# VHH binders against Alpha-tocopherol transfer protein-like (Ttpal), part 14

Target 1, 343 residues: Alpha-tocopherol transfer protein-like (Ttpal), of Mus musculus (Mouse) (q9d3d0)
Amino acid sequence: MSEESDSLRTSPSVASLSENELPLPPPDPPGYVCSLTEDLVTKAREELQEKPEWRLRDVQALRDMVRKEYPYLSTSLDDAFLLRFLRARKFDYDRALQLLVNYHGCRRSWPEVFSNLRPSALKDVLNSGFLTVLPHTDPRGCHVLCIRPDRWIPSNYPITENIRAVYLTLEKLIQSEETQVNGIVILADYKGVSLSKASHFGPFIAKKVIGILQDGFPIRIKAVHIVNEPRIFKGIFAIIKPFLKEKIANRFFLHGSDLNSLHTNLPRNILPKEYGGTAGELDTASWNAVLLASEEDFVKEFCQPMPACDNLLGQPLLPEGLISDAQCDDSMRAMKSQLYSCY
Short names: E, the ipSAE of ESMFold2; O, the ipSAE of OpenDDE; V2, 0.75 times the mean of E and O plus 0.25 times the DockQ between their complexes.

## First folded at step 5 (VHH)

Design g42 (framework vhh_7nfr_2)
Fold by ESMFold2-Fast, scan of step 5:
Structure g42 (fold): chain B 343 residues (1-343), chain A 122 residues (1-122)
Amino acid sequence: as target 1 above (343 residues)
Amino acid sequence: QVQLQESGGGLVQPGGSLRLSCAASGFTFSSYEMSWVRQAPGEGREWVSSISSSGSTIYYADSVKGRFTIARDNVKNTLYLLMDSLKSDDTAVYYCARGYSDEESYYGMDVWGQGTQVTVSS
């Protein structure tokens, strides 16, 4: 017939605009540039209470609190560094401040772990195949830290060297803003672990390690998957369980030899053949190379002389659950003598 | 009382599409992260996709990216999986699962549906 009809009407909508046409938040001041994708910005807003428009205001608030309450604390006050603590405590200023103080306190309290912390000092443990970070993240973007306790030979070096290697790896991982938002997953393979090896991880060591990871390190641990655990693991878990916060204890998944159970949480395409996956053989050399390439950064940041005792400088003592370092007693006595001489 | 019930599975030809639904009851659906997990014949479970409580954070396994879409309706207490461009390798029982709603979304799965069978075959 006539072929005439009303023209199609469309209404403009912000939902029809491309991402590039949406108004962007104001750019960050010089010194900090956000490296998060838009999806990670959204995730940080939902899970961490991070509002991009208030990010630098929140960083400044934490910086001001550090300067006011802990003026003698030797710490970086860089935006990027302080953001690690805000993200780890969901932008709760008081909790983030306490985490920062604890972070520096734990490094003072355990020189066997934190002194001379650098990749070149850990070649023996790295070459043993004790730990690696898998090449692929899990579906939530979490790096997977794979630990194999049976690769440790106690006669070659003390257990503290294994702990050093774990913390060195965590220090490297937390430098990534994506990791600060997504967190990490731990995959611990207990195949071959004897009672003799397990006896080296006693309640004293367990309390210190768990206390630092829960209250002294700005990393979010999303799950701990344990595979190939022998019956002896009941004893190991009984030792560590009293030191775990309830929420963290509930993130421990014991799979035994049931790879079907493991694959529910970690897809086969990110796992090596050793754990029923399709991502090739377990490779520790690639992560070791990453760590060794970071040698100069670790020397600059973590191999400087320790400052004087914190309580003499108006800084808090370590939180309950961490073993305090009593080595500053002599300096404390000297300072008190000097103070009393003013009367 | 807490329950997840899947539906929408069936036989489909390669290149076809299916929509899976999961009806949740006995808990505050809008407060929990939800996931889809599948198990192929004779194989272990494989995670497919997860969606945050609000629906704004979504993750997919690499094997399904660009082909599957996860969605939720918090008013209807229903989780969806829209499956497009289906391949024979997608043949599996698909399970709806509830993730923990603690302060962190990737915490584990504590409630599971009975599963719905998807068969991709000519």
Scores: ipSAE 0.005, ipTM 0.424, lowest interface PAE 10.6, mean pLDDT 80

Design g44 (framework vhh_7nfr_2)
Fold by ESMFold2-Fast, scan of step 5:
Structure g44 (fold): chain B 343 residues (1-343), chain A 123 residues (1-123)
Amino acid sequence: as target 1 above (343 residues)
Amino acid sequence: QVQLQESGGGLVQPGGSLRLSCAASGFTFSSYEMSWVRQAPGEGREWVSSISSSGSTIYYADSVKGRFTIARDNVKNTLYLLMDSLKSDDTAVYYCARDYYDSEGYYYGMDVWGQGTQVTVSS
């Protein structure tokens, strides 16, 4: 579905080399090749201020800013990778740079979520049916990420495992240029969620998760549709609303049990039977298979130590309010584990 | 001259105990967080433990938690690692290292290392 190589570090060198011959320099990796349709190019111009004739110039400008202001930041500088951040911030260089820095800062500052991040490590969450991506996009071309909190059993694993599964899915989705332009829609089904389960998503965890999604990840969230929410959800929403950017808060839709309200935004032909649709039964196994097929890519990206010793010098961490005091210990241990090999 | 010198390594049986010491000189020891790092033959460096400048905050690698105790004596400028219930997997050269933070509290890694002391857990 996506070009996985566009989401990874620069391509590795050739696997073998002749002995006693001067090695030829490896060829430069192929430059960026646009996969957008004509309609998506037009949409990107209108919505993101993306001008195809200036695209590579804009990417180079961001690359130069990274090299100048964050020379120690260990990051891919590939055209395709940097373009994600430009698209997420409508080609505002300063905001795109801050998003890139925050993206890496989030990964370093919350090891409970980001360490050993690969599909095989999340089999319990994936097999629970907690999340899936629906097979059809909405009318605007947005993939629909369906989340069912009631499938989570708190005694089986901590809430952070659910956050890891969401992040893993977002990393997979953002590899697609179509998704970078169109964005995503979230469909959250709260059927069966007890007050006890809801209490695990308190204001401090909500602040961290929302902060990462808004300011630490290059994805555009176009709408959040909530169905079957308990009566007290309006109170829960009032607690988290101060952490949401106004534009995102205005994209939250509480449908309750009114599927006709949901169908106004998500047509029946893209929804499974569980949500009044005609697209078959809700299937989590197909998306799980897509994630598992990407195992080696995730191991390469999230399970390898950082190569540069100076990669933390001058690199900002997430604000204290995004990481609870209780998790400072884990962040410090992860930081020391990474840095000991550099000296 | 800034210097760290380890001592106390040696050969010990599985289940035994050792106490490592690290003597610091040439800098204000009481102002720095300190760490222990080990390296087994043919393997990379593995962080073991860290202690804050005051001694109030302590961190351990999961592999040594409950068996090792890090301590410091700021009057004597000495860092300690008390190793209990030693296993064959603990066989390594143990290094004392100084942690570097800037004036705003950002962590930049370890900037001063000792020579190392060999710990061998045999049989």
Scores: ipSAE 0.000, ipTM 0.446, lowest interface PAE 11.9, mean pLDDT 79

Design g45 (framework vhh_7nfr_2)
Fold by ESMFold2-Fast, scan of step 5:
Structure g45 (fold): chain B 343 residues (1-343), chain A 122 residues (1-122)
Amino acid sequence: as target 1 above (343 residues)
Amino acid sequence: QVQLQESGGGLVQPGGSLRLSCAASGFTFSSYEMSWVRQAPGEGREWVSSISSSGSTIYYADSVKGRFTIARDNVKNTLYLLMDSLKSDDTAVYYCAREGYDEDYYYGMDVWGQGTQVTVSS
């Protein structure tokens, strides 16, 4: 009697299907193939405590923890995916597990940002020149995410669209193992930002954005360089600072108009002319093309129906795998409405 | 307490060589990444090279690759910059700097030396 109950927990019941109607086995997940150079393997050992000889054992340990502690969490368990979380938390299993849980919780808790997250849905933001990734990495191999808040026109679309474009870019960047090891640098250009624009970034939005970046996304942010900040930036930073961990606050570098200060950290040969560099003019079209070429991947990840209604609501799955019709219908209706904006 | 002191600068002819040293005190030198930064007359600061805490990971600016070598001695708490095939464009005040390190790598220089002048001229 209890045998069937145990079977239903670890392996979904197929008792209602005849042998002729059994589903095809799922395809084997793609095997993990390390793309790191020998130098990056050495760097990962020194900075992340990543031991190549134990890498797959560490991934399996995290996988086993997910299966035991969060059996109903809808998540990839692929080696490459789990490795992102281990690298982001220096192979501390407990911290990596919490980051994974938070990653999915954050995605469920903010549908305005994470629902229908795909490049074609963000055409206005991408065409505004609000963000790009510079064509060259910094000396440590960190990609430089350049944002220009002044390019945003609040009457054209809400601030959440800018946040969507940032997270879309972060999701693309973290797919690279080099980026998982090296991390990223943010270059924020506040030239022309008015009090009116600043007023749209309130404490509720700041708390959500900072919380996700610190505790809900498997990316290492090495530095945030801020240039051309006006006097109003003291107000913007005052809103952000209470939500930053002390150590992360120390990674904020305020350069003002002093590009010499910026150049001590970001060499001129990787910077565009707009920031005193020699890498040509700032180009947003190339990064936009990279994002658009990834459209199908984002549709697959962010624009598909969830198997459980409570996944959208940030609630745990029912223990018996049963969802009440009323609860499911409302959640599924909201989700279907959002997904109809995809293609 | 926390101090960085550069030495070894001077006047050298084009094609010559110099060895810069930076003596660190007041902190655990072996736990920090270290960098060399230069400032040419009338120009801004330019990052030159960085070295990891162990010495295994090294980065160079394109302008100095193949000519300069960064090294460290964690027993002696000393950072070095070996400069070969010097050009007039290498004329600058050279500073050693400590890079901050935390739970994550942070990219920023929080302690600076006084600088040492390197002049490359005939």
Scores: ipSAE 0.000, ipTM 0.410, lowest interface PAE 10.6, mean pLDDT 79

Design g47 (from b01 with S53G S56G T57S I58T; framework vhh_7nfr_2)
Fold by ESMFold2-Fast, scan of step 5:
Structure g47 (fold): chain B 343 residues (1-343), chain A 121 residues (1-121)
Amino acid sequence: as target 1 above (343 residues)
Amino acid sequence: QVQLQESGGGLVQPGGSLRLSCAASGFTFSSYEMSWVRQAPGEGREWVSSISGSGGSTYYADSVKGRFTIARDNVKNTLYLLMDSLKSDDTAVYYCARGYDEESYYGMDVWGQGTQVTVSS
């Protein structure tokens, strides 16, 4: 086939890997169909160590590990679902397993954020203009999640509603295989954020949010661009920095009000007028419509009764267990013990 | 010490070609994404092109697609920008820049001094 000439020209097909390797049996769940372009298959191979010819083998390995180590964990075992975790951890089986366990543990431990998570329950946040996903990806194919903390009015609803809207958006974005490979960029506009508003994002909430994003959600964050940060941002960053992995902390870029620095990373033709771009006015209504159109899918996936075993595990997990892979071994073992005690 | 040194700029007629080079030293060149960024007189910085550490992935600004080619030689620790069909709008100081970490395609932590490209009749 002419279109595939540069992608996998010398690699064996997924149906034939080597003379000593027999085809793997079909997985128990129905098989996965890849929607990646040839360029994205190449990128996934180079950046994620994803070998198309071993993809189903790798997914099956993770599935087997879940069944063996966490037999009581209520989770999807679909190929496409498990592949999200493998891609987020560069096909490191142990790290992918920890991420999957943390993903479900986070959802269980914070019902204020994760219960009844559906677009119709978040109309106030969505209508505030707090967040949107820009209509155009950057040159590397990353969706840009734009957040504006100043649009939140604390007297109207608690900060956890904004957090719910962020996670709802991330759940929608990660369904795309393109996003699983490319990752996302966050553009945070701190214009108008007062010390009073910043005080609502205290250390406990910061620890939980950052822990979930780093260790509990299968998304690759490639950069966090911060614009219009006031002098109080030094204090905000001091609160969050201890909870950030060194690598992620190094991906925070402060641009101030002169957007020349932002434009070296995000080209003007994908940015709205508000950020010095040429892509028109900032539009939150289009992304809100996408989320609302997904209402039934979110109700089916996130608003169903918990399995009986999960009801026995309804106690919140310690936030310490979500801070980092290197430091969370003891917390992860405690989490595993707690999950495994459900017989 | 980590250093990036550009060369190859100059005066060229519209429709002409130039090859820019960037000599890298003091770090494991093949582990980093490398980029070209330009700044026209009186304008802000504009990202032009990036190349992955292995050279397997390349990215281009819409304004230069089909005209510019980014390449690297990991044995010689050198980054290249081959510029064809040059336009007056390509007049700028061109900077070589290193990506912030081995996996991030965003943010630049090391910059060269720049090399001037002038496209004029």
Scores: ipSAE 0.381, ipTM 0.730, lowest interface PAE 3.7, mean pLDDT 81

Design g50 (from b01 with E33A; framework vhh_7nfr_2; at its last look DockQ between E and O 0.16; V2 from the best seeds 0.00; counts 0 for: pae O 13.3 > 2, placed apart)
Fold by ESMFold2-Fast, scan of step 5:
Structure g50 (fold): chain B 343 residues (1-343), chain A 121 residues (1-121)
Amino acid sequence: as target 1 above (343 residues)
Amino acid sequence: QVQLQESGGGLVQPGGSLRLSCAASGFTFSSYAMSWVRQAPGEGREWVSSISSSGSTIYYADSVKGRFTIARDNVKNTLYLLMDSLKSDDTAVYYCARGYDEESYYGMDVWGQGTQVTVSS
């Protein structure tokens, strides 16, 4: 069967690259195969301006823009990968390109979060019960990411480990085309969050996290439901609010201790008993197993040696000693840190 | 000046049907996603159904799938809920609600006064 497959690989469509023919574009690789249902195709057309008949044309346009404007950017140019960015920006080519560039910039500028990003490195966070994805989507098809900051003990590991676990989960969720179209819902349980814990989420961390979620990650956040918010919540929100875009700010819903308000948006049949639901007890082990089963994929994506220590334009970073810390802003200091992590 | 007014509620026997209407005024109805939310006696609010601004994307709560139909008329600025095979558990005040934008099916910024539906006999 292998030899017959090799013979088919030298078919006329491959042989069209022969030296006796006019220069032709290379044959198309095996194309993107859409996994969306008809309902999701309709939703994508309405909400994302995605026209199936133009999908590959739009992907090619973004690919051409990357090649022209950022020829040295180390990035995947696969149809499925680029489609994530088009969907996240409603098929606006310029905004999709900026999101792609920002995605790689964020990954390079915050090595504390993005280096060695793999499930096995985060077992302490995962085993703490800090986060899970509920087993059932809501009626609009959104996965529900549940986070519980009260499960974090600051003396055990720094807050950046919690942030790593969130981004690891988002990277896993965005691989699904259904999630690219539907988006996600966040359920944040603030029960037991003290002023001491809140102090670890200062303005710099808040700016970086919110900046990545809004401008550096190809995921659509449809709602953020906050339950059991303590007296300190207004202080936390005051730190966060200046960094939120108006549309996202309008998607923050405060429920307090009255879970009936939560049930208006998330039905009881998808919620665990802890949130007034009927879907059994909150289960973090199942999502942890999904992440651990994806270990090799994360190693390939986030744990490989850097092919080149360059900036967002593909230009080499300046060697240590040529730029003093006094001559660097925060972005350049992050780039210097990335250069050293390449060794 | 932005307003939603529900009508069409009433007393109906189990297995019966009702058509709820919601008249919208004071805003561009065709630019917003719309939802129906209900509240049973002594219970919290329960989301029932949502429809996108154009009418092409529709969602239902599992409890009403196959029995209820949401529809909208953007020319008449009216939202509808067609309720079939009504059960005693469908007894509630039904509210019409406006989302924040064309695809906002979560959180509502404008609510109607509600219309009572009672399934009994």
Scores: ipSAE 0.620, ipTM 0.856, lowest interface PAE 2.0, mean pLDDT 83
Fold by ESMFold2, look of step 6:
Structure g50 (fold): chain B 343 residues (1-343), chain A 121 residues (1-121)
Amino acid sequence: as target 1 above (343 residues)
Amino acid sequence: QVQLQESGGGLVQPGGSLRLSCAASGFTFSSYAMSWVRQAPGEGREWVSSISSSGSTIYYADSVKGRFTIARDNVKNTLYLLMDSLKSDDTAVYYCARGYDEESYYGMDVWGQGTQVTVSS
């Protein structure tokens, strides 16, 4: 692989420049360094159509498409960032570009969830134990995201805080190239969930969350395991199922109280005692620490003010009321047109 | 109708080998991921191995890595489990199971009847 080295230099103050002195060009950014093991490179080639010899050419192609079709879109163009979208769409350029556009559109259209998205803003959710990531991957290399709605008390904080914690966790998980290739598994424990609590996750919120996960976030979800679900869950699932693509709907597995059914899918040695496993007690503290240690990175990437819109000819900034907030689901084609014209 | 039928089980001494087969019918075999799952006496079902629809991605449980080989023949619509270096702990009924799509290794929507493997001296 070709690498570019940074030069050591001392820059002069711009205030001290003479008429003949011009600023030196900035150094090139550091290049991508693949961290996948040989086995994961093979898996990425076979499952994602990722060819190591063409990987950076494919990233450059996506970068060029973003510059041409969305020149004002505020997005990272770093190799590692763009590669997430290629992997999530099996290196189909058009689908990866659409995913990237939707990713930004979804975040801008739902500020209640995505504004000020940082670990320190979510300490109540993190301390409740509503969400964690199990310390061991399953035999297929997937991290297990464990969600426990009975830990949420609606009078303490609104449901949108739980949704924020999920997306914060997903953003941290997709930084890992292993996760980009392998995907994740979700384990949702519905013990003790009443109809009153479930009603907070109604069709409008369900459509938004599902739409973002399916079409606006660069992650591969390999399974959703539901345990301890109440009798009303089949009715709830019937309400959300129309928003699911068929392939995703087939990855929801309802185990009820049958731990043997769960263990056929997730072996006991990676599960905590609460789910019949041998990996010790459920640990929420370790994942909380991982998130909190990343606070500054989240602030830098996700907590900056939205830039004002502009156009190709340097027209005045648009009035604030002309910024379009569209949902990320069925309107993504219209949002693409809006983003181009606005940004 | 969609069916899976295992065969090739039997009695074998420790250190021996067996080849299990699973004949698939009633569906497009090459479109689905497939798995082997076993159940020892008095135990729950234990996942053994999975293979993607193309055969390009393969997973094994830690307990069988290096001893078992999963394979598929998409022309004959047949799944195989080649079992070497068998131990008494491998004694179980072995089931063939179909995933929901070409890469679904978790939930199984179709199960075979099972074939008995007994490892005893």
Scores: ipSAE 0.364, ipTM 0.741, lowest interface PAE 3.8, mean pLDDT 82
Fold by OpenDDE, look of step 6:
Structure g50 (fold): chain B 343 residues (1-343), chain A 121 residues (1-121)
Amino acid sequence: as target 1 above (343 residues)
Amino acid sequence: QVQLQESGGGLVQPGGSLRLSCAASGFTFSSYAMSWVRQAPGEGREWVSSISSSGSTIYYADSVKGRFTIARDNVKNTLYLLMDSLKSDDTAVYYCARGYDEESYYGMDVWGQGTQVTVSS
């Protein structure tokens, strides 16, 4: 009776394939945290149609529109970024989307201005004192961008560098939610601006700059105050005026040498002594320091190689009719002739 | 000609209300901030309130805060001051002025003739 020893073949334990832990989706970008004061929230509600309870929904709606209509638009989809455009267009989704598209379109269409846009690349302009932001806001909470064209020396750098500096400043200002709600005021001092300098502000450049400010940048310009404008400024303004929307045109205030006129709109306590104010001397160094301290942010945002979106070149974002080279020469000749007749 | 004309002043009892109006002419009213300033007998001018060109920003002196309301109608070129809970200390000539500058009045470049407000029992 041969006891057949049944050799229990121990079945090899199936090694449990470790479920490849799918890398946890990157943590949701830190949710948008509103930094606005209650008063500014109220202001945003009244002026911008911003409803706190719908804010994130509205941002998501814009985000979805971008993804749907412009899937190849290399843009930030962050809440804070999209919110700039919504605020700038009073939470009109279509207008906000168009502004966003234009924002990127402008950046692509003008490489001389937008390439390598960082504070360190603009040191000469910044050091010239061409622009600054005043240390105090106006009564509406608007930062005052002070521009001094006389500080520009054409032989040192082209006019595009001034535009670059303005744009950089606007980009810095719009990072603040307060600025998004309140907007800005521009104070331009044309004291000492020569005809030669003024001639650099041709219709083409003016159109581009105005186009960006009106339809290509998410900022609210509440007023433009011009002081010490020479007679030639009327000619310049006449050239610029056709490109201005009525709303913006009505926000231009020409004060001449009358600082009292300026002071009716901008209190003396926020203005430097150069403009009859009591806020001390005009300081450019502080703002320069702010910009330079933001170098990394600008490098990250503006110096990244824009993916060659080859194919979106099809729709001329700028209406074709204005590129006729021929009319620009005649207008410049006419402008030169008018400028000479005023002397 | 640039002109401001105040109206609505008068005699009122303590605790009463009064509405001042200032009609503006000769300039683009909607482009300017406007202010109310008062001057009591024997005293200096005292800033009362200011309103921005759009009406979006309003300021009050502490002495009138919570009692006075400044408003404007840019279509009618008119500035208003609603004065509630009037006190004897509110007795003054009230002036309408174009502009800001609540301290030095430097920014207020156009003034009305003023309207008398008398608060008396």
Scores: ipSAE 0.000, ipTM 0.260, lowest interface PAE 13.3, mean pLDDT 83
ESMFold2 (binder alone), look of step 6: mean pLDDT 86; pTM 0.873

Design g53 (from b01 with E33S; framework vhh_7nfr_2)
Fold by ESMFold2-Fast, scan of step 5:
Structure g53 (fold): chain B 343 residues (1-343), chain A 121 residues (1-121)
Amino acid sequence: as target 1 above (343 residues)
Amino acid sequence: QVQLQESGGGLVQPGGSLRLSCAASGFTFSSYSMSWVRQAPGEGREWVSSISSSGSTIYYADSVKGRFTIARDNVKNTLYLLMDSLKSDDTAVYYCARGYDEESYYGMDVWGQGTQVTVSS
């Protein structure tokens, strides 16, 4: 029965007059509409166990699990949002739920990366040419995220600003359903990276970044191509490799200066001249413009105060195993204290 | 012993056709994605085509799209490349390669010995 007809806080006459004088509330936003092509629907069925006829039932199952097991978790429960997590974990409900919980825990546990996360706050990183997304996808439909650590000057801003720019870019990319199905490729250019510069990306930060990317973010990483790495990078990779899941570790390709090896998997027609391709010069301005055009969306999502107390009555907010108290800086400890003060 | 063995290469005139085969042994062929990669004289390797473990997801390089067809027979443990409307630019050694898993189209862990395709008048 419609209980709305029975629950009035004012007399029917007064309520009727107020209703006639006030603007109507906006209608509910439209439900999920699939934007995938027929080929991507087929790919999602094969690779993700996504059955279009059960898609919304699977989304509802995840939503019900969130409501039951994490009733105090402040999260979007929109079909499109939850679908990102199902696709990232091949429609395994338990793994998708854990990824969602970890996603929110990571955002709360690392305010240096996730607070005030908006393009205008990252002008120095964006203008440095540290990162871009290439204008063309590869033949499998993957966007290529190109990063150049040598463009970072440690005296200008801390390494966390580079990490912020990467996560900002990943948040933008994952909005696309095509990207949710196809995944992404990372191209990391280590040309000019010194031992001193590399030391800023030590085991503590590496474990946090890798942990969040693997267990806290709903993106499928299909390959990581590393070019122009100095000889010392083989030793650095040996330190990092134990933190990588086996499937992802097998997707790391160290090419050195051998661009022929890179071209085996990334065709020359999508690569800029800097990487032996024919797609013109490396352009960071176009991706920067895409990010800046999304400023309002990022302000709404990442620049509002978090509802700290809503999630603390008996529910964990920080993912187990991603960071320990010994690995938290003062800012993260302050955030933990703020979160737990609500209980 | 994990092994990939290509066959079917040869000399063909421009506009001609060839069928390449790759016989797989020593592993569960139906559990892995497969790719064709070529290397032209004096050039680096170029990815040509990939097919998922089941055969339902297929990709082609822009240079061969509409002319080449990749196929697999999981009962016979064989990968195929059907090459139509061959051009002189298709002259290369063609390698069969295994992906890391059922959907890995970027990295290859096992390679065949290659088969020579020469397109000339």
Scores: ipSAE 0.304, ipTM 0.705, lowest interface PAE 4.4, mean pLDDT 82

